# Designs tried in a protein design chat: VHH binders against Probable tetraacyldisaccharide 4'-kinase, mitochondrial (LPXK). Part 35

Target 1, 363 residues: Probable tetraacyldisaccharide 4'-kinase, mitochondrial (LPXK), of Arabidopsis thaliana (Mouse-ear cress) (q8lea0)
Amino acid sequence: IASSLYGVALQIRRSLYRYSLLQKHRLPVPVISVGNLSWGGNGKTPMVEYISQFLVDSGLTPLILTRGYAGGDEVKMLERHLRGGPVKIGVGANRAATAALFLDKYGCVDSSSLRSFFDLHERAQVWTISEKIGCIILDDGMQHWSLSRDLEIVMLNGLNPWGNGHLMPHGPLREPLLALERADVAVVHHVDLITKQSLRDIENMIQGFKKSIPIFYSKMVPKYLFDVKNARSHVALEALRCASVLCVSAIGSADAFVKSIEMTGAHYVDRLDFSDHHLFEAEDVETMSRRAKGLEHKSNCKPIIVVTEKDYDRDPEILKCLDSYTVLVLCSELQITPILETDVDSFNYTLMKALAAKFYVSS
Key: E = the ipSAE of ESMFold2; O = the ipSAE of OpenDDE; V2 = 0.75 times the mean of E and O plus 0.25 times the DockQ between their complexes.

## First folded at step 15 (VHH; framework vhh_7d4b_2)

Design e06 (from a05 with S53T G54S; at its last look DockQ between E and O 0.60; V2 from the best seeds 0.52)
Fold by OpenDDE, look of step 15:
Formats: sequence, C-alpha cells, structure tokens
Structure e06 (fold): chain B 363 residues (1-363), chain A 124 residues (1-124)
Amino acid sequence: as target 1 above (363 residues)
Amino acid sequence: QVQLVESGGGVVQPGRSLRLSCAASGFTFSDYAMGWYRQAPGKQRELVALISTSGDWINYADSVKGRFTISRDNSKNTMYLQMNSLKPEDTAVYYCARVQVWETSGKYRVFDYWGQGTQVTVSS
C-alpha cells in the first residue's frame, strides 16, 4: 500500500511537470543529471566525479549540485577528491535555487562560448578552461524534476539492477522501470562482478523500455590509500603487497572490497563485515582490534586495517581509536569498462554529442 | 511557514556555561545546514558556528573554538550551541539561522531565515 502511494505520488508529480503545471527551470548552461532507479551503490557519485573531471579536462568548470542529506559521506568523498581543483560543489535542498545562486555568484560561460566549446571539442581542439561555470551536474538528479536537463544518465547496479521490481518501501526502486524512457544514457555499474548472462538480461530489459538507448559499463577500481590519521596522505596500493590485511567494512558490496584488496598482492587477507551503513561504535573498535590481533598471530605479522572511504567518511574519529594498528582507507574511482564496441572514448563522445545536441535545441 | 526559535540565553558570570537551543519548524530540518550568529551592541553580526545537515561538517569562528560546541538532533528538529568558558566578549544576541545554500569549500554561504535571537550576557 505504501509503495502504491509512493508510485501514485511520483506519477502525479511527473504529470504535473509533463503538463507544464509545474515550471521547469532552464539554466543558461548545460545540465547533466546522474541518477539511478534504486537505492544502493549504483555508482552515482563516482560517476559524478568522473564526469566532473572529464569536463575539467575538456575545459569546462562544472558545478556539482547535491542535496546533502543522506549523502554526507558521498559529499565528503567528492570534496576530498576534488579539493584544490576548479570544481565547485553546491549543497542545497532546492537545486534550482542553489544553481541560480551559484551562477549569480561565480558567473557562467555564455551561450556563444559554449557553442564554440562543443564545436571545438568535436574537432579535437584545445579549449582553455574558464573560471565561470560551464556545466552543472546533478547528483541523484532523477528525482528532482524542477530543473530542465540536457543529459540524463541512469546508473544501474549490475548486482541488483531491479531489486524485487517494487517501489519503496516494498522494494528498492525509487523510480519505476518506465523511468528508463527518460534516460539518454544507461550505465551498468559493477560489470566486473556479474555474469555475461546477467549482463545480457540487464541489457535486454533496458532495451525493452528504450531500444535505442546507449548502454555503457563501469566498475570501481582501487586507486590509492590514505592514513586515517592524515587524510591528505597518499599511500600507494603496493604498500599492501605482501602485507597482512584486515578488511573492515559496513557496505553493501563487501565482497568486491575484499577482492580488490586481494588483488593488491596481500599475503593474508581477513575480513570483518558489518551491516550496510553501520556506524562503528567503541565495541566495534574492540572487535576490530581482537580480529587484527588474531590475524597477527596467524600471519606472524602486524596487520594493516583497511576500510572504505564510505566507512571513513561516516566517522573518521572512531577509526583513530585503533591506535595500535595502521589504518588505511582505500580510495577507488569509477572506470568505464570496454565491452563490445564501447569504451571510455565512446562514452565520452556519446556524452558530449548528446549534450551538445540537446543544449543547442533547447537554447 | 519557516520558524526558528532560540532559547537558553541568560545572564551568567565569566567562566560559566550556557546551552542554547534552536527549535525549527515549517520545513524539513534535516535537509538544511544550520548556523549560529551573534551580534554585540555596536558590532556587526558575526558567524559563531555552522553545522551541515548530518552534522558531519562543522565550522567555528576562531574566537569560540575549543569553548563552543554546535550540534543538532534531526529527530527533534533542534540545533544546539553549548557555550563553555564564557567571556564578557561573548555578550551578544545569538541568532539561529538556516543555510539555504553552501559550498563545500566554505567560501560561499547563503542564509535565508533567522530566528528572533536570544540574549546572552556575560558579566561579573
């Protein structure tokens, strides 16, 4: 019943916007929405980071808009990863208002310059980056209909793309599958963790809703580590080579995390899994210590404790209580994975082409 | 309508403590960062402390660091300011404010709603 009510509410809201009963705000710069159909680690924030860096590298300063609530850990990650760069991250409940204020404060690239940018990009020419905002990226944008979008990217968790097929609260779906019709690009995340058959099934499902939608693929890859005592530190993954490692996590994809650690060449890998989104307490720290001590005895080496960025960002201080051990945070990034005729270049091209086309038409 | 109501102010001697509360209503409290400002007589309003939606981001004015603690309880729609080791210089009207928009770098903030304020007086 609750799911039905939620569905009805979504339909009503959609209808209101569809029939122009609610005004959609058009911004003077391109707007990219990154969303998902379900709750979970669908790779939205990592994709936002990827796109933001891509735009910077291309010569446009992006503004990331995030609601901030229930995503504090993600915001922290973005802030940490993008610190010192030109990317701006705006936090506000009303994304339209937030965008307007930031555009007013920092300015925006004019429409003629944007057109030139897209033309030059198509010709593979170099563009000098402006300090003015050139593009807006909506984190978790599918549920925010108040803004007109030039590009809609939907992230799908390859491990659980559809859940049980029901909307919240009976299922993990935040949007009906029909929402795929609104997407310009679909990205199947965690593609390295699913079977070929599963992937085909997902593709078939997507194509059943939108036959011509481009489908790309992504995964998370370890990049580096940092010490919990120094968040600005940079520790190479090779530091785990031949080490004993205790993997500690409170995430939905703990297996993937552990696997990534194993791939570093660690000699001994143990794991301590907590429930997804679990907040560590003092008792948990003790449990970690005990487990680490046990591993030490087994491996005859003092183990390194490794946690995920999400775990760290929830409560950085609690992890410092493990003062007897080195505690590192694994930092990962999203990578577009080549499958069939798709790769990172084709993905980037598709984004730019689609964005340019819609931006020109809507402007 | 959006309402912010401060409480907990009063007259105290130097070195004492006060705890201010801000009760919020008329909006989804958990969706907004919040902050405390203060204004002393003849002086401009100044930021005292800021707290993000989840409380994971906190910023203090240098003058109150180590003495004041900002916190929030989203289940109660309330923000708090624990003020310890109060000084005469802390005498001011303290205002609760809602942050409409903020940049993660802390360089840009917009406040859209304010409370009526609560008087804090520190005197011998």
Scores: ipSAE 0.406, ipTM 0.729, lowest interface PAE 0.7, mean pLDDT 88
Fold by ESMFold2, look of step 15:
Order: C-alpha cells, then structure tokens, then sequence
Structure e06 (fold): chain B 363 residues (1-363), chain A 124 residues (1-124)
C-alpha cells in the first residue's frame, strides 16, 4: 500500500505542474509560431527547419510541436532532415499538454540564462548548448492554441498568396487576411518565381492589414536529386537538362515545384497533379506509367519521373513499383532572399530582437 | 468520456491466428496515435505495437515482428492487431492504449488512456 500511495503522490505532483503551466498560458521559454493563411505548402515546414537550425547554431535546443497532420509526410521529412541533432520534435493533439510534458521530461533553460542569451549587448558570452529546451516552435501555429506566443510568423505563397481564391473585404477569404493583423512578421515565399509588380501588390495587401509589419522574402533552392530505389544516391540537377520530365506531386504548391523543374533546362515538362496529401495507390502508379508512356511516345525520349520530398516521405515504397522508369526525388532548401534592405542577417536579428523584447520584458 | 474497448481475444492453438479490435469513443480518433500493450501473468506490461495518426509510422516489439500487423480505420474509429503464427509466449491480456504525446526520435512517449484488456491464450 505504501508504494501505491507514493506512486499516487508522484502522479498528483506531475498533474499539478502540468495544470499550473497550462493555466498560465505562458511558458518559461520563448514560443515562436509559424503558420500560413492558405492551404498548401507555402514554405512553412522549411521555415520551421530553418529557424530550428538557426537556434541550434546559436546555442539553444528547440522543441518543435506539431499535430502531425494527415499523412504525416511533413513530420517525416522534418525528422529525416533533423535526425542526429539536438532538435526535439513532439507530436500530440493537445499542443499545450504536449509542451508541458516535454518541458517536464527534458527541462527548460532557466530564465536568467535565457535573458542573458537574448541580450544582444551581452552576445560576447559563450553558452554551451544545453539538452534542456530553450525555445518552442509551433508548426502551423495559426491554429487554435491555448499557449501564449511571443512571435507569430506568417508564410505566404508568392505564386498564390491567398490560396485558390480571391481575397475580398466581404468574401469567403476575409477572415484569413484579418489574421495577418495578428502576425508579427510576414514572409513572402517563392519570390524568385513572381514579377516585381506581383511582389509589390502582395506587399501592399499585407500592409493594408498591418502597416508596420516587417516583410521578408524566401525561396526554395534545388540542390540535388536522389533515386527512389537508392535514397543514398546523389544525382546532379544537370541530369534533367534537355530531358523529358514528368512532374508528379500531391502537394499544395505544385506550380512552384513544376517551375523549379522547368528552370533546370528540361526539354519537355509534363505534370500530373494530385490533391494535397493524397496517398498514392496502385491505380495512381498505373496512371503515372500511362502518362509517362504517352510522353515517351510524343517526345521520342524515355522520360524521367520527378517527385517532391513530401511525396517520397509519404510512401517511399509505392514509388519503387515504377520499374519501367527512373524516379527521382527533388531535394530543395529554403533560403532567405535579399531584397532591398532585407537579408538573412536582418531576418535573424528581427527574430532575436522580437523574442528578447517579449521574453526579457515579460519574465 | 474517453473509452477504449478491446475485443477479439480467445483461446487458440499454437500457429493459429487472431484479430484484435479496439473501438474508440469520446475523442477525435484520427488525431491520436494508438498502441497495443500486453501483460503476461506475473510480468510487466510491455509494448507490442504503435501506429501513428495516419498509419504511416509503425513500430513493433522485436518479439512480434513479422507475425503481427497493426492497422487502423479512422472512419470506424477502430484500431486492429492481426496476430499470426501465435506462440504460447504470446499468451497475455492485450490492452489498447491512446498516445498522448510522442517524440519522433522514439525516445519519449506518454499514454493517457487504456482499455480493460482482452485475454489471448495460446495453448495446445
């Protein structure tokens, strides 16, 4: 009985700690929210990865919190990229409870150390990176949350900034634009794929909802490909030059993917788009084969099938069934693009300054 | 009120198969990873299998790899465990469990609800 009562006391203590943390709606570490206002991969997950690596390089261990949306492909890609490093990725339906449990498990960097870390005038001090959690990053943070956020970043797809519809003052997309008023930083993604006039139009719309919001810019930079049958392979982008390519994707930003392939110098580029997060099935593989055979007939060249990392991570095995064709996975990275007075250094400085101001003042 | 109800247990001879079901209610089933645990008489409760929200991440205990298959049907709020090539050492009470949180590295996970269990007995 005595061991049972001790066990109950420990459970009560853990519950009271979790309850107290959730009741405050404030966590002892900075919280960054990264989200978007439209459906589709608008650079959100690559940005979460970028921020995570920046924090690690600066001496803090981040915790990424995600719901693990249907398919789990974004979480699988993120984990594959961050494996072996100090970043922790937590999945749970209740984000506040998940945060509390991870902070209980791994500990958090104490307030004085965090204040010293974020004091830009004291940056000469060197901190040894701690396995304790120093910052939380909310993937898809524009969702309903009980947690207080210290910095809200919104990602916009430069090719389709308001999803598949028009944003109107009195229309079905008005609520997403009003949410921009709550954002602390806006990032226009895929800026390399739009005209300067389109970018100015997007900036004007953003500033119509929040005049003083800092706006930054990003793009995806293709780096290499790998063969689905050998994930360790490294295929240079030049392999697509003058080739016939069939782009296959089930992502929200298919246009950006196809344009990236067109920029490699491919001779013929065809596309086969599935709905975002679609799980490929045997019938889909047959459709891919049929489309590739048709392209082969029209182009007099055997085409290369190219998919995204998300499509690969969603189901690596199904794509190996395309024995008749080479199937490659395009690997890209997010890059902050310098435009006017914005660049990587100003973006990183803005993040640190915003976190310092809210955490340092509010602690 | 969260409820997890196991079914499909029974007595079978070695080498035969059973299929366990876990019917879930009182929560949005598709939002949660799920797992099967078992407890043999006089032993500690041990993990058998885990399945992610979508079914794209699956882990098995070494002792059941290749013989057991975990699956889920989010439209029916039900998780399954297909147990093939059953051995006497598989005899246990099998519990359905809901994952509250999990770390993608596999280093940390927490379960917040369990069913009452269903008995599986493998004997000659």
Amino acid sequence: as target 1 above (363 residues)
Amino acid sequence: QVQLVESGGGVVQPGRSLRLSCAASGFTFSDYAMGWYRQAPGKQRELVALISTSGDWINYADSVKGRFTISRDNSKNTMYLQMNSLKPEDTAVYYCARVQVWETSGKYRVFDYWGQGTQVTVSS
Scores: ipSAE 0.574, ipTM 0.797, lowest interface PAE 0.9, mean pLDDT 81
ESMFold2 (binder alone), look of step 15: mean pLDDT 83; pTM 0.833

## First folded at step 16 (VHH; framework vhh_7d4b_2)

Design g01 (from y03 with Y57T; at its last look DockQ between E and O 0.56; V2 from the best seeds 0.47)
Fold by ESMFold2, look of step 16:
Structure g01 (fold): chain B 363 residues (1-363), chain A 124 residues (1-124)
Amino acid sequence: as target 1 above (363 residues)
Amino acid sequence: QVQLVESGGGVVQPGRSLRLSCAASGFTFSDYAMGWYRQAPGKQRELVALISSGGDTINYADSVKGRFTISRDNSKNTMYLQMNSLKPEDTAVYYCARVQVWETSGKYRVFDYWGQGTQVTVSS
């Protein structure tokens, strides 16, 4: 017992030493922070996934750090989407300590290899990826001021960029807007769901605080569904074409969800909107059944019930009680929406350029 | 100063039940995942059960599944282990531990603070 405790003590001491030095000298790998100015619907977690997959495709192993506890619906979604790949997801209350422990456990890509990687920019193909960590992504990084970052991305919800109010240069949102001075990139999410005038207003406000900030645009694109009774199932979106669909959600962006289902070509679309973060109960299941029965009469076919990933992850088991109906979970991914033809390439290039700056030596 | 204090151990007959408690202080309890470990005489410490900071994710060792229940009350800064259908092989010192790092894959976990332990003895 003494030998295993001695080995653990040496590992802990070594990790604490590295942690202390990292706090003084910044982390030895690039650090990307993805943050938001408002709650919900801003695309933060989907952006973390996008960047993670981009880095993997480029040959780097990312470590995602979150303060959130294991089992949160966003962490469950990330784990489900990134499962089977090389991405590491670390949960810990102290992100700097968590980073140090993961870097000690898995190693980090050496400085020479990182410089060579960034000098070559993107990689087209990755066949083998080192378990060594090449980049750290801070999920919700605006709330972690003590850890140095090399790139700060700020997500804004295009539908509600400043909370439930209007754009207010002198109102309660002014302090969050001044935080944009720290941002390297701004991304307006749900750009497909707002008017051109609203988008211009958002752009003008952002540029009023930082004139040169690059602004990019994103939306959620439905990709597939899975059956609540088998989370490994993969159902094509075409299954909803000409179907009767009951949309059930307890999210802040229910209109965006329903619109996505309508765009699949569904014949009848009904909706049950619960308050944001509502946990489904047995009486809610009865309400879903009753509403589905009514839709069945209108459509002369048994409807499909569709929920969001967030609602599924809150309680995967309760939706299985709907034995009489097919219940599917809509899975979407973030897409950079080109306003100009080169916007996607420009976003990815901006990521790589900003990360490379950590190792670039001006002459 | 972080402190973890176990209680509720004792001597019981096989088939009986015990409820262990772990009182936490010196940190924001609701921010941390927690676990129970046990160590029998001459054996290595082994994980018994693990609970996420919100209480919604729980893992059990195979040897205790269906018999033990881990829970927590964040308002009281306390974690619990309900131990039913106790067997002589459950005899051990039971330790409360705080999780410093939790990798979602399950490949890496680090515990940074431990309690002094509470003895559980199951004998006929």
Scores: ipSAE 0.529, ipTM 0.773, lowest interface PAE 1.2, mean pLDDT 80
Fold by OpenDDE, look of step 16:
Structure g01 (fold): chain B 363 residues (1-363), chain A 124 residues (1-124)
Amino acid sequence: as target 1 above (363 residues)
Amino acid sequence: QVQLVESGGGVVQPGRSLRLSCAASGFTFSDYAMGWYRQAPGKQRELVALISSGGDTINYADSVKGRFTISRDNSKNTMYLQMNSLKPEDTAVYYCARVQVWETSGKYRVFDYWGQGTQVTVSS
């Protein structure tokens, strides 16, 4: 079947690279790959954002490389979140070629300077950020074998880490579970939404493939809102305090979304759930309006309609049709969650250590 | 081998519509952003419209905004340009182009393959 063919194709490609029949391109700066095993909300893009911001804060200008197709909506989110900052986002099917062009355009931090950076960073000394590219982050990099990478991060959706165990198209897996052997770091995402037992099961599975792999944990946390009419706007979460809110979503974790809204201190919270990945139509807008009107009568105040970034990025224009109401988009960020002996500091340390290794290894 | 073939050009009167097509082959079409350029006689080649690989990001030249619509069907390896309310100023050879690389925060774009072009003439 098609899934079997896909699997064979992957294996062949891997073998070709493994046996050096195909050459991997090495770049002059460290390369971090962020990937996943399956389609879905694995936290890949939020992790890319997190890492990019971390690097910026550390004094390195990152270049994000993305293919742009499967992650079109994610790219929009990244661009929106990182707009105005030093982070570069390059879109192209050939990541090596893309990298080369961006490095030519913006330049790269030389090896000696990078070594100095890592030495200073280890000593907690301040580094002046360069406009030159100091690190490359591959978005969805697990499947891109043409580039050599210094760190391979695999994101796992805690809610559905393995799907049905089958490769596409029969299952959601893009890579076999064996691909975990290639990972340097595993991150279980949405850890706040899963049971301890489930988490243990996931850990056991990961360790079954690679016993020594560091496992970290992450979740999404609300950060701010923006108005659908102005994606550059910034509305504090406090704006929802004591407000009537209609939560509208077409996502798999609607309960989590609603809970996040409740936590803002909203006075009245109603919800309208659509199927996961549902594209809103005109009829849906009418439904939203009717529901909002009902809430208005119940709460005796005009409600705010809140949607998720995923919902917004699918079709920003349809949401503007709700012109009688304030429609806000909830923006969230990835947070490394402390579990056991792991935390944000240990994660960051792991990142830096991996990046530094490129410059301390002979050849 | 990468190939881009434009079609749908012709001679039309002002105010009329044309639909251009670009058939792509020799590469994974869905992995690449695509664009339309045009070159009028004695003028430089100019961008008309761009569309991302998934179709989620679209950009138009100011001169064609509201009149032209770029779209793509990845299942057919084809990109389209619906041109409405055509003007004499739209007369040009229209070229399909593959975008090798583009930057999200700016106008940095690299094109690596072009079609042969299709002539669009708008005249009374």
Scores: ipSAE 0.344, ipTM 0.703, lowest interface PAE 0.8, mean pLDDT 89
ESMFold2 (binder alone), look of step 16: mean pLDDT 84; pTM 0.841

Design g02 (from y03 with Y57T W102Y; at its last look DockQ between E and O 0.81; V2 from the best seeds 0.60)
Fold by OpenDDE, look of step 16:
Structure g02 (fold): chain B 363 residues (1-363), chain A 124 residues (1-124)
Amino acid sequence: as target 1 above (363 residues)
Amino acid sequence: QVQLVESGGGVVQPGRSLRLSCAASGFTFSDYAMGWYRQAPGKQRELVALISSGGDTINYADSVKGRFTISRDNSKNTMYLQMNSLKPEDTAVYYCARVQVYETSGKYRVFDYWGQGTQVTVSS
């Protein structure tokens, strides 16, 4: 019953916007929305990070807008990864209001300059980055209807793209599958962890709702580590080479995490898996210590304890209680994976084309 | 209508503790970061503590670090400020505030609603 009510509420809201009974706010800069159909683990935040970095590299300063509630951990990750750069991250329940305030504070690139930017970009010419906001990225923006958007990206978890087919709270879906019709781009995440058949099934499903929608593929790739005692530290993955490693995680994809550690060249890899989203307690720290000690005995070397960013962001302080061991956090980034005729270049092109369209249609 | 109602203030001796509460209504409490401000007589209003919507990000003024703890219960639409080791310098009217917007880097914050305030007096 609750799921039904939720669904009805969503439909009503959507209808109100669709029939222009509620006005959408238009912003002076392009707006990209990154969303998903299901709750959690779909790679939205990593995608937001990717897009933001891409825009920066292209010469535009992006503003990331996030609600900040359900994605607290993700916001921390974004802030950590983008710290010191030009990217602005605004947190607020009302994205339109947030955008307005940030645009007022930092300014925005004018439409003529944006047109010039896209023209130059098309010609592969260098653009000098402005401190003014040139683009807005909505994190988890699919459910936020108050803002007009120029590009709607939907992230799909390849491991569980549709859940049980039910809306919350009965299922993990936040949007009905029909919501795919609103998407301009679909991205199947964790493509490296699914079978070819599964991938085909997902593609077929997507195309069943929107036949012409571009589908891209992505995965997470380890990038570096940092010490829990210094979140600003940078430790190369090579530090794990020939090391004994205890993998500690409370995530749904522990196997993938362990595999990533194995691929670093670690000599001994042990694992301690906790339930997904488990909050570590003092007893857990003791368990970790005992396990590490056991590994030390087996490998005749002091092991490194490695956790995920998600685990770290839940409670950074508890991990510091492992005083006898080096505790590192594995940082990963989203990578667009080439499949068939798609790759990172085609994805980037699709992004730029969509953003440019806003200015060429109005002229 | 958005409402913020502070409670828990009073008169205490130095070294004692107080717990302030802020009851929120009229909006989805869990969607907003919240904060505590205080204003002493003849002084400007100053930030005491901030807490993100989920409670995962917390900031304190240097003057209260280690003594004050901000927390929230989204199920109860309530924010708290546990004040330990109170000092005469902590005497002020304490205000609950809703954060409309904040930037993850820096100190840019916009507050859109405030409570009526609760008096905290620390005196011998």
Scores: ipSAE 0.515, ipTM 0.792, lowest interface PAE 0.5, mean pLDDT 89
Fold by ESMFold2, look of step 16:
Formats: sequence, C-alpha cells, structure tokens
Structure g02 (fold): chain B 363 residues (1-363), chain A 124 residues (1-124)
Amino acid sequence: as target 1 above (363 residues)
Amino acid sequence: QVQLVESGGGVVQPGRSLRLSCAASGFTFSDYAMGWYRQAPGKQRELVALISSGGDTINYADSVKGRFTISRDNSKNTMYLQMNSLKPEDTAVYYCARVQVYETSGKYRVFDYWGQGTQVTVSS
C-alpha cells in the first residue's frame, strides 16, 4: 500500500508540472538528462561519462549536475575518470541554482557560436570551440523537473530492467514505466550478459509502452587497471596475460567480472566473492591474503589481486593494507553495442541532432 | 527559517582537542552538503572542511588534514568537527555553513547560510 501512495504522490507532482503550476527553467545551452528506469546497474553514470567525453572530443565543455547524495562512489569514479580535463562536475540540491552559478562563474557558449558549432559538426571537422560551458548533463535527472531538457535518455539494466520482476500495475515498477513516457531515447545496458530472447522481451515491452522510441544498446568494456597505491597509474590489461590472478569483488555481477579477467589470458584465476555492497574489513584483508597464498602455491607464482572500481571507491584505504601483493583496480567504460542499425555513429548522430534542434525550431 | 547554531568552542592549550557541533534547523538537512569555516582576527574566512549530504565525500584544508575530522549525523541534523593536536594558528571563530553548490574538483564552492560562530582559542 506504501507503493500505491508513492505512485499517487508522483502523479500529483507530475500533474502540477503538466498544468504549469511549477516553473521550469530554460537554460541558454543544451541540456541532456540521463535517468534510470530501475534502480542500480543500469549504466547511468557510465553514460554520463560517455556523453561528456564525446562532447569534449567534439569541442564543447560539459557541466555535469548531480545531487551526489545517493551515489557517492559513482561521483568519485566520475571525478577520477574526468580529472585533468575540461569537464565541470557540480553538486547541489537545487540543480537550477547550481546551473546558474556555474554558468555565471565559467561562462557559457553564446547561441550564435553553438549554432555555428552544430553546423560545422555536421561536416565532421570541429576544432575546440570554447572553454566556456557548452552543454549541461543532468545525472539522474528524471527526478528533477525544474529544468527543461532538450534530450531525455533513459537507461535500463538488461539484467533486471524492471527492478523486482515483471510489471504489475501497483508494484514498485510504476515510476519506471512513467519514466519511459518522458524519454526520447532508451538504452538497454549489459546486452552482452543477457540472451537474445531476453533482449527481445525487453524491446517488446518498451515498444508496447512507447511505440516509436529509439532503442540503443550498451555494455561495459574493460580498458585498463590502476594500482590501489597510485590511482594515477595506468596498467594495460595485457599485464594480466599469463599471470595468476585473484578476483575480489562485492558486486552483483561477479561472474561477469571474473570472465572479463579470464579473457585477458590469465593463466590461473581464482575468485573471492562477497555479497553485493559489502564493505571490506580487516578480517576480509586477512582472507584475501590467505587466498592469495593458496593461489601462489597452486600456480607457483605470486598472484595479482584485482578488484572492481566500485569496491575501490567504497573504501580506497582498506585495500592498501595488502602490502605484500600487487592490488589492481579494473577500469571499464560504457560502449555503444552495434545491433542491427544501431551503433556508436547512429547514437552520436541522434545525440547531436537533438541538441541542435534547440536552435532550429519548426514552429 | 534556516538556522545554524555552533557550540563547543573554548580556550585550550596547544596539543589538546576540542569538538565542535553545528545544530541545523529550518531545512531538510540531509539534502545539503555542509562546511566549517574559520576566521582569525584581521583575516578572511577560510574553508576548514566540507562534507557531502550523505557524509561519504569529505574535503579538508591542507592546514588541518590529519588533525581535524568532519562528520555528520543526519538523524540528529547535526554536523561535527573533531579538532585534535590544536595549534595557536588554529585560533579563530569557527562557522558552520550550508553549501549551495560545490565543484568536485574543489575549485569552486558557494555557501548560502552561516551560523553566528563559536570562538576557539589555543594559547599557552
């Protein structure tokens, strides 16, 4: 009954926006919202990073807006990945106020320059246009309706697209269905971890709810590692080839993590799985050391311990206590997966066309 | 109305400890990052420590790293500053502040509400 009351409250809030009882702010730069259909594992934060890097490569400086309270480890990951580049990451309870303050502080690209940028980008050659903010990305923006959006992207976790199972009218999935109503683009994440039948079922459900929505697909791809004692280090995946590796994780997709390590060509791979969201303690470090010694005996070489970014970001300091072993963090990034006519170029085209439309209205 | 009330200041000898508290009211405390600022006589306010709304992201001024610990209890609407190994240079009025916006890089911060301050004096 609590879910019914929550659904009614959400409908009242939405109705207030529909009748223009709550003012929406329009910003002078394009605004992209990246939201989720269900909780966790949907690729939201990796997509924010993907879009940010694409915009930087295209010559626009993005500003990412987040509240930062529910996903602190994911904000740490974003900051680490984007450090040293031009991207700004702003945290504040009021995203409209945060946007205004950042645009005042750093400046924004004027509409004439943005119009020229989009025209030039269609011709496939763009130099860096400006260090001023040229685009805003709302991380988890489906819940914050005070800002007008030029593009609404919804992420679905392919492993659990509906959160707690099948859609029921009064279940915990009602809010995610309403998110599809608002979306301009849907992205199914983790498509490499589901069957083609499951993917077809997800596609049919999405299209049954919103007939014409474009659907894209994504996965996480391992790219490099870093040493827990030096987060600025960059170690190629090839360093694990022919090595003995102990995989340690406290995530929901431990099998996918271990498979990624096996695909590097490691000679021996052992695993130590903790429950999802487990916070490592001193006893766990002792267990890791014991398991590593056992693997050393079996493989006759000193193993490398590998953890996930999420496990590192939860408590970076505890893993440094493993002084006698090399501990590396596996870093992955989101990749748009080509399926039929959808690929990275079609996704990027859809993104840029939607942003350009802000400056070329038909009526 | 937003209210921030500091307490726990006093006079202590160098090397000793103090614990400051900031009681917050008039807003949803758990939605906002919070900070401690200090101001010595004749000087501008300087950031001492900043803590995210959930308590999971913390930033310290270089001058206090390793000596001061910021924390918060969202169930009590209270923020704390544990100040260990106090030095005469730490003598200042300490202010609790609500964060309106911050940049994760640490290059930009804006605060919109301040407390009245509590005096901390470190002297022989």
Scores: ipSAE 0.531, ipTM 0.788, lowest interface PAE 1.4, mean pLDDT 82
ESMFold2 (binder alone), look of step 16: mean pLDDT 81; pTM 0.817

